# Ledger of designs, part 270: VHH binders against q84jc2

Target 1, 232 residues: q84jc2
Amino acid sequence: MSKMRNLVEEKFLEFYESWVIQLELYLHQLLIAHNNNTMSETELRHLISKLTTHHKAYYTAKWAAIREDVLAFFGSVWLNPLENACSWLTGWKPSMVFRMVDRLRKSRVVLVEAQVKKLEELRVKTKFDEQKIEREMERYQVAMADRKMVELARLGCHVGGESVMVVEAAVRGLSMGLEKMVKAADCVRLKTLKGILDILTPPQCVEFLAAAATFQVQLRRWGNRRHYVTHS

## First folded at step 15 (VHH)

Design zf101 (framework vhh_7z1x_3)
Fold by ESMFold2-Fast, scan of step 15:
Structure zf101 (fold): chain B 232 residues (1-232), chain A 125 residues (1-125)
Amino acid sequence: as target 1 above (232 residues)
Amino acid sequence: QVQLVETGGGLVQPGGSLRLSCTASGFTFDDYYMNWVRQAPGKGLEWLSGISWNSGSTSYADSVKGRFTISRDNAKNTLYLQMNSLQPDDTAVYFCAKDYLRDSYIWGTEYFDSWGQGTQVTVSS
């Protein structure tokens, strides 16, 4: 199992580094499209589709990895400490993107009233799903202190053959519960992203995706700068 | 823990009708968006229809819009698909699938939480 954890972490680290490099390339394309109003709607939709596919590829790879070792995603080795500090259930907090969308309302590409209403409806749904998952996580943490779990942990420290199987089954149950919560959180992320892109026009989508990618890239760069002695 | 059991499949003639049922257990049925998906022989999964936790929202794939009707009975923990004007191209295994969330279908069938075993629908000559 420990060997599988090392391989999962190594493989996802390689994947994530490549995924971020490609995100930076897409960010460059998004910024060009945003600053130069010469691209057709078809060209903008194609670029948005590339970003959508890129984000879906991340979740496909993540879900394969968490099936093997969900704990690798809590305090991930491929993220710097600042990125880890800003994580909510192994990723970005879904409701936070509405702050980015609100900033777009005050930008060059103005939102119409119908879009504002749909975004508010999506925000309410997103916050409901987010709070439901937070309650499930609270129940999970409380269950870790349950008398039965404490007794099982004690048995794991002093084993007698068959007792090992009972402890291993309980640990598997805990991992499956955590995997379900992470997947539910990722579904809120995917639903929120898809919902925003479905509401926005192609130029607004480009601006939103550029803002989101810029924040992600800059957060990584700020956290990585912590390693330089001159930035203490 | 979570179980989804599809029934109601069978053999029908072109132009016929079938009603599929999916009985759910092991979770709070009225807290989740529910879906119907099919897989034709030698083809991939095709999402057909979805319904929100309270039946307030329904969605359909263009291939079945106007012919199929999704509904749910939360008191019975049961999802339904009424299929009318069936065609040979509707021949497939039909699956009931549960989302992780209560509202809205998301981007793909790979993001569903749980699946039934499926029920065969054959529309002959």
Scores: ipSAE 0.640, ipTM 0.848, lowest interface PAE 1.7, mean pLDDT 86
Fold by OpenDDE, second read of step 16:
Structure zf101 (fold): chain B 232 residues (1-232), chain A 125 residues (1-125)
Amino acid sequence: as target 1 above (232 residues)
Amino acid sequence: QVQLVETGGGLVQPGGSLRLSCTASGFTFDDYYMNWVRQAPGKGLEWLSGISWNSGSTSYADSVKGRFTISRDNAKNTLYLQMNSLQPDDTAVYFCAKDYLRDSYIWGTEYFDSWGQGTQVTVSS
């Protein structure tokens, strides 16, 4: 079933398409930097900063959009089914990035003991935050069968202008709760990302960011091969 | 419903001190990172300081580092900001802000869950 796109979806779709294109360009730069041992620390930090800024821009746009329609991000039309299936609360699962870090450790990246310890601490914290949010989501989902939802269900049986307004108000209330949870999840994402980048050296950051970007881009490509998604 | 109420603002001379308080209700206070931010006339919001849920971590903006001290009393659901060596450029409305998480390493005003109404601080001779 072709999901009708609302204005928020259309706007964000356009944004995201552009954002992904830029991400691919940055990925190229990251890969070059990773393979080029001649880049100075300053240059690497600059590149890292560009990527960080790019990610921040995404969440800035996202949060603006979810303020208008958070439900648009539950079943994002700008993502293919594979990307959506891999999403946790409208984005990547924070704890997943530690798998990437682990992969780096198995590769050419040598982490000192202090880094390993800090990463493990961060992992524990991230998992704790995730679990907390999941508990909140569970509470929210259980609460959905509350009086408000019952009222919505009852109102849904009646056709009238006033009933529509009440339903809309109720939906807005629910949406606000979802928005809060999404933002919390995003904060965990950003916290985790920042935490990792603070622990890693600039060269390691570049490698990590390259791996992350690669994964994101490949996930999109793999998903598109299986399910053709038409984007502008 | 989350409520944050700031108090302690007022008029003070340059070099003076103030202690702001923020009383929290409607949520588990000791489960969230708390912040102070300010907005000077004609300027944007500026993050000043943050403190973790258990006071185990504090952070400060460079503009207030060494002069301001953030603290909290979880038993009283209260956040504090001790402001010393106040300057005219510290004149602003000061806000208490709640984070989404108990530990935050994100220092942007866009990352706050809830805000207080603010308290006016005026530093003038």
Scores: ipSAE 0.218, ipTM 0.643, lowest interface PAE 2.0, mean pLDDT 88

Design zf102 (framework vhh_7z1x_3)
Fold by ESMFold2-Fast, scan of step 15:
Structure zf102 (fold): chain B 232 residues (1-232), chain A 125 residues (1-125)
Amino acid sequence: as target 1 above (232 residues)
Amino acid sequence: QVQLVETGGGLVQPGGSLRLSCTASGFTFDDYDMNWVRQAPGKGLEWLSGISWNSGSTSYADSVKGRFTISRDNAKNTLYLQMNSLQPDDTAVYFCAKDYLRDSYIWGTEYFDSWGQGTQVTVSS
């Protein structure tokens, strides 16, 4: 098991480092497209499709990895401490992306009222789904704490194979519960991303994706720079 | 119960060709976009190619563009990958993956957990 965990962590680390490098290359293309209004809608749609495919590759790899070791995603070794501190259930918090969408009202291509209405409806739905997951996670943590306290009390009184099996069962239960919560959170992320891209025009999609990628890349650089400064 | 079964892998010499097949069951095949991905020894997953539900659009990773061709036969519930001019660095396990629902960019939750066991391709002399 510990050897299998090392393989999952090492494989995902290699995947993620490569994935981030490609994201930075796509960010450069998005920034060029955003600053140059000469690109056709077909060209913009192609660029948006590349980013969409890139994000899908991330979730495909993540879901395969969490099937083997979901705990690797809590305090991930491929993320710096700042990136880990900003995570909500192993990734970005869905409602936070609407702050980036709000910036589109200041873009060269203004949002029409029909888009604003649809974005507000999506925002309300996203917040509701997010809060439901948070409540389920809180209930899970409370129940796990109660079970763990009972388990610790039993371990204090009895030692042997029976206590080992109880611990193993509790760990399996914890992992399965976390996997379900992470998948639920990823589902909300994917629905939110799809919803935004479906509402926006291609130029607005490019601006949104550029803002999101810039934030992700900059957060990584900020975390890495701070660590370097304190330890160099 | 979604099931994807990849076949057609094997040992080939550099410059050779192989045709991979993926047979789908447990879902309406012609309602979904499909992908090919691979994993080389000691490396992460690499997306290679995608095809829309009606074959109206295809896309390729730069590493395989011009050498690989994706296609599908909806009557047979089968996805194909024609691989030409194979190189030693094409050595990998190749996987078939379900994607978007027809006429929608709904992210199929089953896409991310609906992978076959893969088929091994080894390119060596």
Scores: ipSAE 0.006, ipTM 0.133, lowest interface PAE 11.0, mean pLDDT 79

Design zf103 (framework vhh_7z1x_3)
Fold by ESMFold2-Fast, scan of step 15:
Structure zf103 (fold): chain B 232 residues (1-232), chain A 125 residues (1-125)
Amino acid sequence: as target 1 above (232 residues)
Amino acid sequence: QVQLVETGGGLVQPGGSLRLSCTASGFTFDDYSMNWVRQAPGKGLEWLSGISWNSGSTSYADSVKGRFTISRDNAKNTLYLQMNSLQPDDTAVYFCAKDYLRDSYIWGTEYFDSWGQGTQVTVSS
């Protein structure tokens, strides 16, 4: 017994909407911690832990969903067009978060030389992993296009059950390859996020997580509003 | 297609030593970081150690640091765990696990690509 594709989209849409609402609540807590500077190190570590658990929950839910229908993530119904336009392999592009880290260098919570060195090492590793996956995806897309053309040509000669089976086999093959690529990309995201948090102090982690969450929430709001500034 | 096979488990006395091996096939072994994970009876998975694709970086859980040594032989597609000063608390099934990436990073054992079936290590007199 196979599972229907639309059920994955419906379930993940419900999950994602709740996940974003909780992210906004955590963002509020991060901003309070950042602006007031009254929290102990233990309290800051607890808040950072809540955010890391929240992000891990996203990937747990995502991996369950992509196991059933990875294609749902390449044209996500739970993301607006702006969010989809900014996606790299079904999520944020790992190297782009270092732009947020660069803002910390000009903030009141400054980076020391040892942290700058570790962040640069992480940036280099992140870019290598990112480019390797991009090359693998490009090779996969070329190979899949050739294979799909052969399958579609065969399918064009038939109508009925045999055609359905051929299409199903081709879709399964495509999905398995994409699932592996998406999981690899998610591992680069998780490695990059964990690496940054391991390098930063608790106050710097709070500032970084607040910047990242602010950007994610703003991007969603901008896309949902579709606000255009009209100039003559 | 990807297959990981652990060997070298068995019964050992407290204070003893044991070396585990994991033989890999079905993928390019030297393109990925490798990890050792254990599961004691009635407990969850515990990550122990990781090694990068080229042996340039290794990492250890605090519970085994100084007692266990991870290594790999890329020419033989084999991962090793040298276990010294074994304690009864080290009794567990030991698993070899493959990362999606070339560098070892651990934010959860749920993010590993592939797993072996495990080898039993029992530390008792």
Scores: ipSAE 0.697, ipTM 0.871, lowest interface PAE 1.2, mean pLDDT 87
Fold by OpenDDE, second read of step 16:
Structure zf103 (fold): chain B 232 residues (1-232), chain A 125 residues (1-125)
Amino acid sequence: as target 1 above (232 residues)
Amino acid sequence: QVQLVETGGGLVQPGGSLRLSCTASGFTFDDYSMNWVRQAPGKGLEWLSGISWNSGSTSYADSVKGRFTISRDNAKNTLYLQMNSLQPDDTAVYFCAKDYLRDSYIWGTEYFDSWGQGTQVTVSS
């Protein structure tokens, strides 16, 4: 079912479409850099910086948008059903990136013992953070059945005058909680990415970023093949 | 509800020292990284320092490195900022801020979910 788009959804959709296009361009550059070992370390670092900046831009835009309407990101209209199904708290699950790292290890990438150790430490931390957030989310979801939500549900049946204000207040409260959870999750994502990039060498970073971008792009493509997504 | 209350601010002469405290309540203090941030008149927010949940990691902005020291007492739910060699440019409102996470790999005001009311620090002759 096509969701009615609100202003936040429309704006973010436009942003995201442009953002994905740029990501694909960067992916192309990453792949070139990966396949052509002629780039200097400085050049690689520059490319990595461009990608990291690009990702930062996404979260900057996202966080601005969620301040206005965090609910827009639960069932994102700019994502296809496959992308949404693979989402954990409105984005990729942080621990998933370690699968990509594992893939790198099986490829041409040779990680030294020190890197492996650091990555494992990071993985443990990331998982811990994820679990913590999941527990909080569960708590939040359970709490939704509290007196406030019951009242909200009751008021929803009798929409009139004062009831609208109460409902709005309740929704705002819920939204604030969700916003916090989403932002926390995003922080785990960002910290995990930074952690990985700090452990990897520039060539390894390029390969990792290429793999990540490829996965994202392919997920979108596969999802679109199965489910037609109308982008206005 | 998360509450952060900063204390210890005041007027100090250049070269002087202050120790700020931030008392935390409404959350499990030792489950989160904590930070100090300041805002000078007419300027934006500036991150100064961060400390991990167990004090295992600390970080400083270049502007305060070597002069400021962040610490915490988890038993007292208190964050500290020892400020030495204060300069007029250090004049600002100082805030303690709670991180979203237990450990921080990146530092920035956008990664904090709660702030104190701030305490004024004025460095003037």
Scores: ipSAE 0.432, ipTM 0.761, lowest interface PAE 0.9, mean pLDDT 89

Design zf104 (framework vhh_7z1x_3)
Fold by ESMFold2-Fast, scan of step 15:
Structure zf104 (fold): chain B 232 residues (1-232), chain A 125 residues (1-125)
Amino acid sequence: as target 1 above (232 residues)
Amino acid sequence: QVQLVETGGGLVQPGGSLRLSCTASGFTFDDYEMNWVRQAPGKGLEWLSGISWNSGSTSYADSVKGRFTISRDNAKNTLYLQMNSLQPDDTAVYFCAKDYLRDSYIWGTEYFDSWGQGTQVTVSS
């Protein structure tokens, strides 16, 4: 018995594959812009807007999908195992993007003191928000493993009995809790991304977005290559 | 409290023009990207246009590109949509929408976190 893809998994797989192809095209444009100091502020902001819109489209599609099946995002079929292993609550860990921000200290345009201060304030707030979500997730996982949930899982072993309805209600409750946690984590991701882009100048935004997209694309390529070696 | 108030809708003949306004309050207007969205009778929400915090970048849906112009006046906390060459298919309720990325930390947010009441635009002869 292999794992069958449900409708949500199939639809999001198709969406994600197209979304990643478009991300690679935008990455190419970001890299060209990064090496072209003659681009106007208007041209750079247009490119930044394309990336911002692209990321918003991802979260719009994701939130529609998790409303139907949040569990599809834990061990996602559209991600390779390396991508899944690097996921924090179904996506990138918000504080990790500050490593990419730190590279901007070596970029063509030096960060001014006011930007450094705002980025440090954002970093602290992002880590605080992550810790709040991690504590809530730990509390949720402990609640899932408590005596009452263990008893409900035991009832599920009597498949085809009248206990099926009680188990299904419990599973729906667990899914709703996970949906809230995933949305909370995504909210922190979006606030962190927007906060960084609002602090940075357009050339710095292009460099930051190029670094982020490069990491995402390379992580996917590294994971896909490893699969070919071990599973071909 | 975030408030968005749309005005400027009405009945217009095909080929005519209308200018929609959205007055914002309860947040730092110039920190956020702003958008126009519409909902035609019997259809879902359609994103039309977006503008960056400083007007440096604008984007448009293919259905309105070349006919509609988005703009903002940060000093007046006002977003505008200039609509030219209006067609019967433009009949819809038009909403001003704030980008949710800069709202307070809340759970269950959608693509846009704050919407106005909408203003009705009817294009008919």
Scores: ipSAE 0.006, ipTM 0.163, lowest interface PAE 10.5, mean pLDDT 80

Design zf105 (framework vhh_7z1x_3)
Fold by ESMFold2-Fast, scan of step 15:
Structure zf105 (fold): chain B 232 residues (1-232), chain A 125 residues (1-125)
Amino acid sequence: as target 1 above (232 residues)
Amino acid sequence: QVQLVETGGGLVQPGGSLRLSCTASGFTFDDYGMNWVRQAPGKGLEWLSGIDWNSGSTSYADSVKGRFTISRDNAKNTLYLQMNSLQPDDTAVYFCAKDYLRDSYIWGTEYFDSWGQGTQVTVSS
């Protein structure tokens, strides 16, 4: 039982390490495409599709894993301490990516007025969705202090078959609530990513995805280097 | 409360056609992607097809490509599955399923937050 939850963490650690290696390979392809400007629109769309499929695969694996053990994603063992410190509800904060979009406004490929308007509308909607989820999380935390939870905590001081079953049912209910909130946050992430890519041209998409992947890869490398102290 | 009701199932001969419908209520239908899933006797769930909230994008499992067509009528809050060239292997309970959030491009049975009761399709002579 408890052994199965440990195996979920081990399995996702193995998945995540492989997923990051593939992300680094895609980043290399994105940087080549961005720097030489020799790829056709069809070739750029194919590369963008590889990245979107790769991100979709991450969320497919994540949602399968959180169904088994959602708490594994709060302080994940497959993330270094720096990556964990930068997490918002088990992943990147959706509105953060608009900082990368703002860099595109100063790029060689200028955003047209219609794109700027759509991106601003998406930014506002994304912040609204974030606020909604933050309010749900606040309500979840407050619910932990309600009369029922206090009564369950008191029952935990008395060993008995019925009290054990009641406590276990409550813990399962709490985990299901967290799973729903994590899925809601991930859906906002995916909606935000899809929305940005739908607004941008293929060259702008490549630049945006390269910026996002660069930040993710570098954050991991910076955190990992904290533990490399050798003079040999 | 979200409600999804599938209709249109029944007995059909091999090579025949059926059109399944799913009527939705309790949510803003045109904000969400919709899906068809089936479960054959003694088998697990199989995702068949998905359609975006605006009908701009559709996707199909390899087992049904070219034979099944997914569509939707947002004015009627209704999802459809046109099934052609039916074979005995298509015998299953067919379910309608709603994506977890609007504008989602995630495909897979684990990402649906609401399911219908199902409608039985039997393909035999």
Scores: ipSAE 0.000, ipTM 0.197, lowest interface PAE 12.7, mean pLDDT 80

Design zf106 (framework vhh_7z1x_3)
Fold by ESMFold2-Fast, scan of step 15:
Structure zf106 (fold): chain B 232 residues (1-232), chain A 125 residues (1-125)
Amino acid sequence: as target 1 above (232 residues)
Amino acid sequence: QVQLVETGGGLVQPGGSLRLSCTASGFTFDDYGMNWVRQAPGKGLEWLSGITWNSGSTSYADSVKGRFTISRDNAKNTLYLQMNSLQPDDTAVYFCAKDYLRDSYIWGTEYFDSWGQGTQVTVSS
């Protein structure tokens, strides 16, 4: 019944703002590590671990929030319109990160052939998982226009208490379907991130994570300003 | 509705063997990765092993490598864990867990789609 911003939106907005600030701090550390060849492998692995823990914290908080209200993540109030326009199922599109990996081919520490082969295998698997989820979303959208759903919508317009439980169950089912789809998409994101980090050396991981964080931070800054013409 | 039912637990002597089974229903079994997870008394969840949708890849936690073998029979919608050289510290409730994806996933046990109710394994003399 309430039209006011719900508790899930307020709580996650506060979480996300703090999470992005911490991401910017980690980005500065990644850039320093990338520009200086004085850090040990142990120090680089520690920094990479801090980033993976930070990303895991995001998904832990997100999954708690979507359990309460998955719809808050479609057209999120904590994202600007540019960030929302670039979203695929409430987050980054997994195959996008391979464009960032391609930059490593020009890096000081070039990818060896074995890494190139493993990354291509991972890219193919990631695209397959993306397409599977896209097909599930298409089936979900088709089911929304199903005869049963149309009948429930008609029932909800003209009938009182006797239909309330049936309509509520249908709406709950729709939300649960979206929740499962979002969680599947997040699992593709986590699998892709872990896979890339497992294939890359620590210096390459730092460069990759720096590129990813830079893109995320800059996209947010560009969208927040909304003065694209005056930023020429 | 996804259902996972574990069987094969029980009391076993140190050095003994057990074979756990997990029967799946309510989803296309051969389209998802499957995992085994345990919880020892007073401890958290420990991921043990994972297998991809087509048995093309398996993975194991260091604590069970060489002793446990994960396998699946897609025609029977069944996941297995063959446990050999059992030790008292293998005493735990063993859970079958379904992945959201076709690959087995080990970033965290909190990211599995569905869980069985578990089967008790006790290793004691």
Scores: ipSAE 0.568, ipTM 0.823, lowest interface PAE 2.3, mean pLDDT 86

Design zf107 (framework vhh_7z1x_3)
Fold by ESMFold2-Fast, scan of step 15:
Structure zf107 (fold): chain B 232 residues (1-232), chain A 125 residues (1-125)
Amino acid sequence: as target 1 above (232 residues)
Amino acid sequence: QVQLVETGGGLVQPGGSLRLSCTASGFTFDDYGMNWVRQAPGKGLEWLSGIYWNSGSTSYADSVKGRFTISRDNAKNTLYLQMNSLQPDDTAVYFCAKDYLRDSYIWGTEYFDSWGQGTQVTVSS
């Protein structure tokens, strides 16, 4: 069986594999910082900056790729089936990171009341933004089945090679709509991540980032080891 | 079709003031955060200020805090930037930018939904 991958998928697969390897290295540094409690605030801020830059690099690469082929991000070939099953609009669901924030309330470095209030305000806002995007996605899916799209599908079915250009133009229009929705979802992710980091102290940021990176790395490892180990 | 049109730029002396306006059309203006961004000659884009959909929150880059004021008139679909105590380093093309969401985003200029054409501000001695 031949597998077809376009250039966007091949390029992003290479990028993502390298990006995850670097994330694992940063996770190691975050765990050392969190566990030994010996790093200065300047050292902690530098490590946090490395992680934020790393996440920004991901979205820079992703947005370049989705401008060329947004559909590559729906059922991504660089993600295993478990990672794909956990995706919401081509990435992590923003409100899910508050699960990791909840862990901070049980940690050694506890949140003060002012932080708890700001995090709850951010959670409510994040949930609202998610629901707005979900409504836009629903409208897009309904629009896919309108009379014009049904007519284009029928035309493509019955017409020869010359109709390919008309169908391709329509598909590009649909892809631009999906690109806008994916970018909106990514903006919710970035604002949520930035909001959390702005509220937390440097030690709390390290703990949060370590929890998030641990989950991402372990989810990938669990999915990649599916069917390789069978023990109770 | 989203359209953003900046006006109010021009030549001003150091220490002077200018008020920029951005007129928006093609979307529900009062449902989105808005931002001001500038690009100085030979430099990259610099985010300056953001305002929530309802004017409930504003934010500023350190380079302009205390000198610039962002505001909006949702009834007129217009965003404003009041610039005071202008310096030669404020010479740039000024753009208004629409957020993807109700709030302003300040982590990178590449993450805005739409930009206007820009208006030139020159501060010369």
Scores: ipSAE 0.442, ipTM 0.758, lowest interface PAE 2.9, mean pLDDT 86

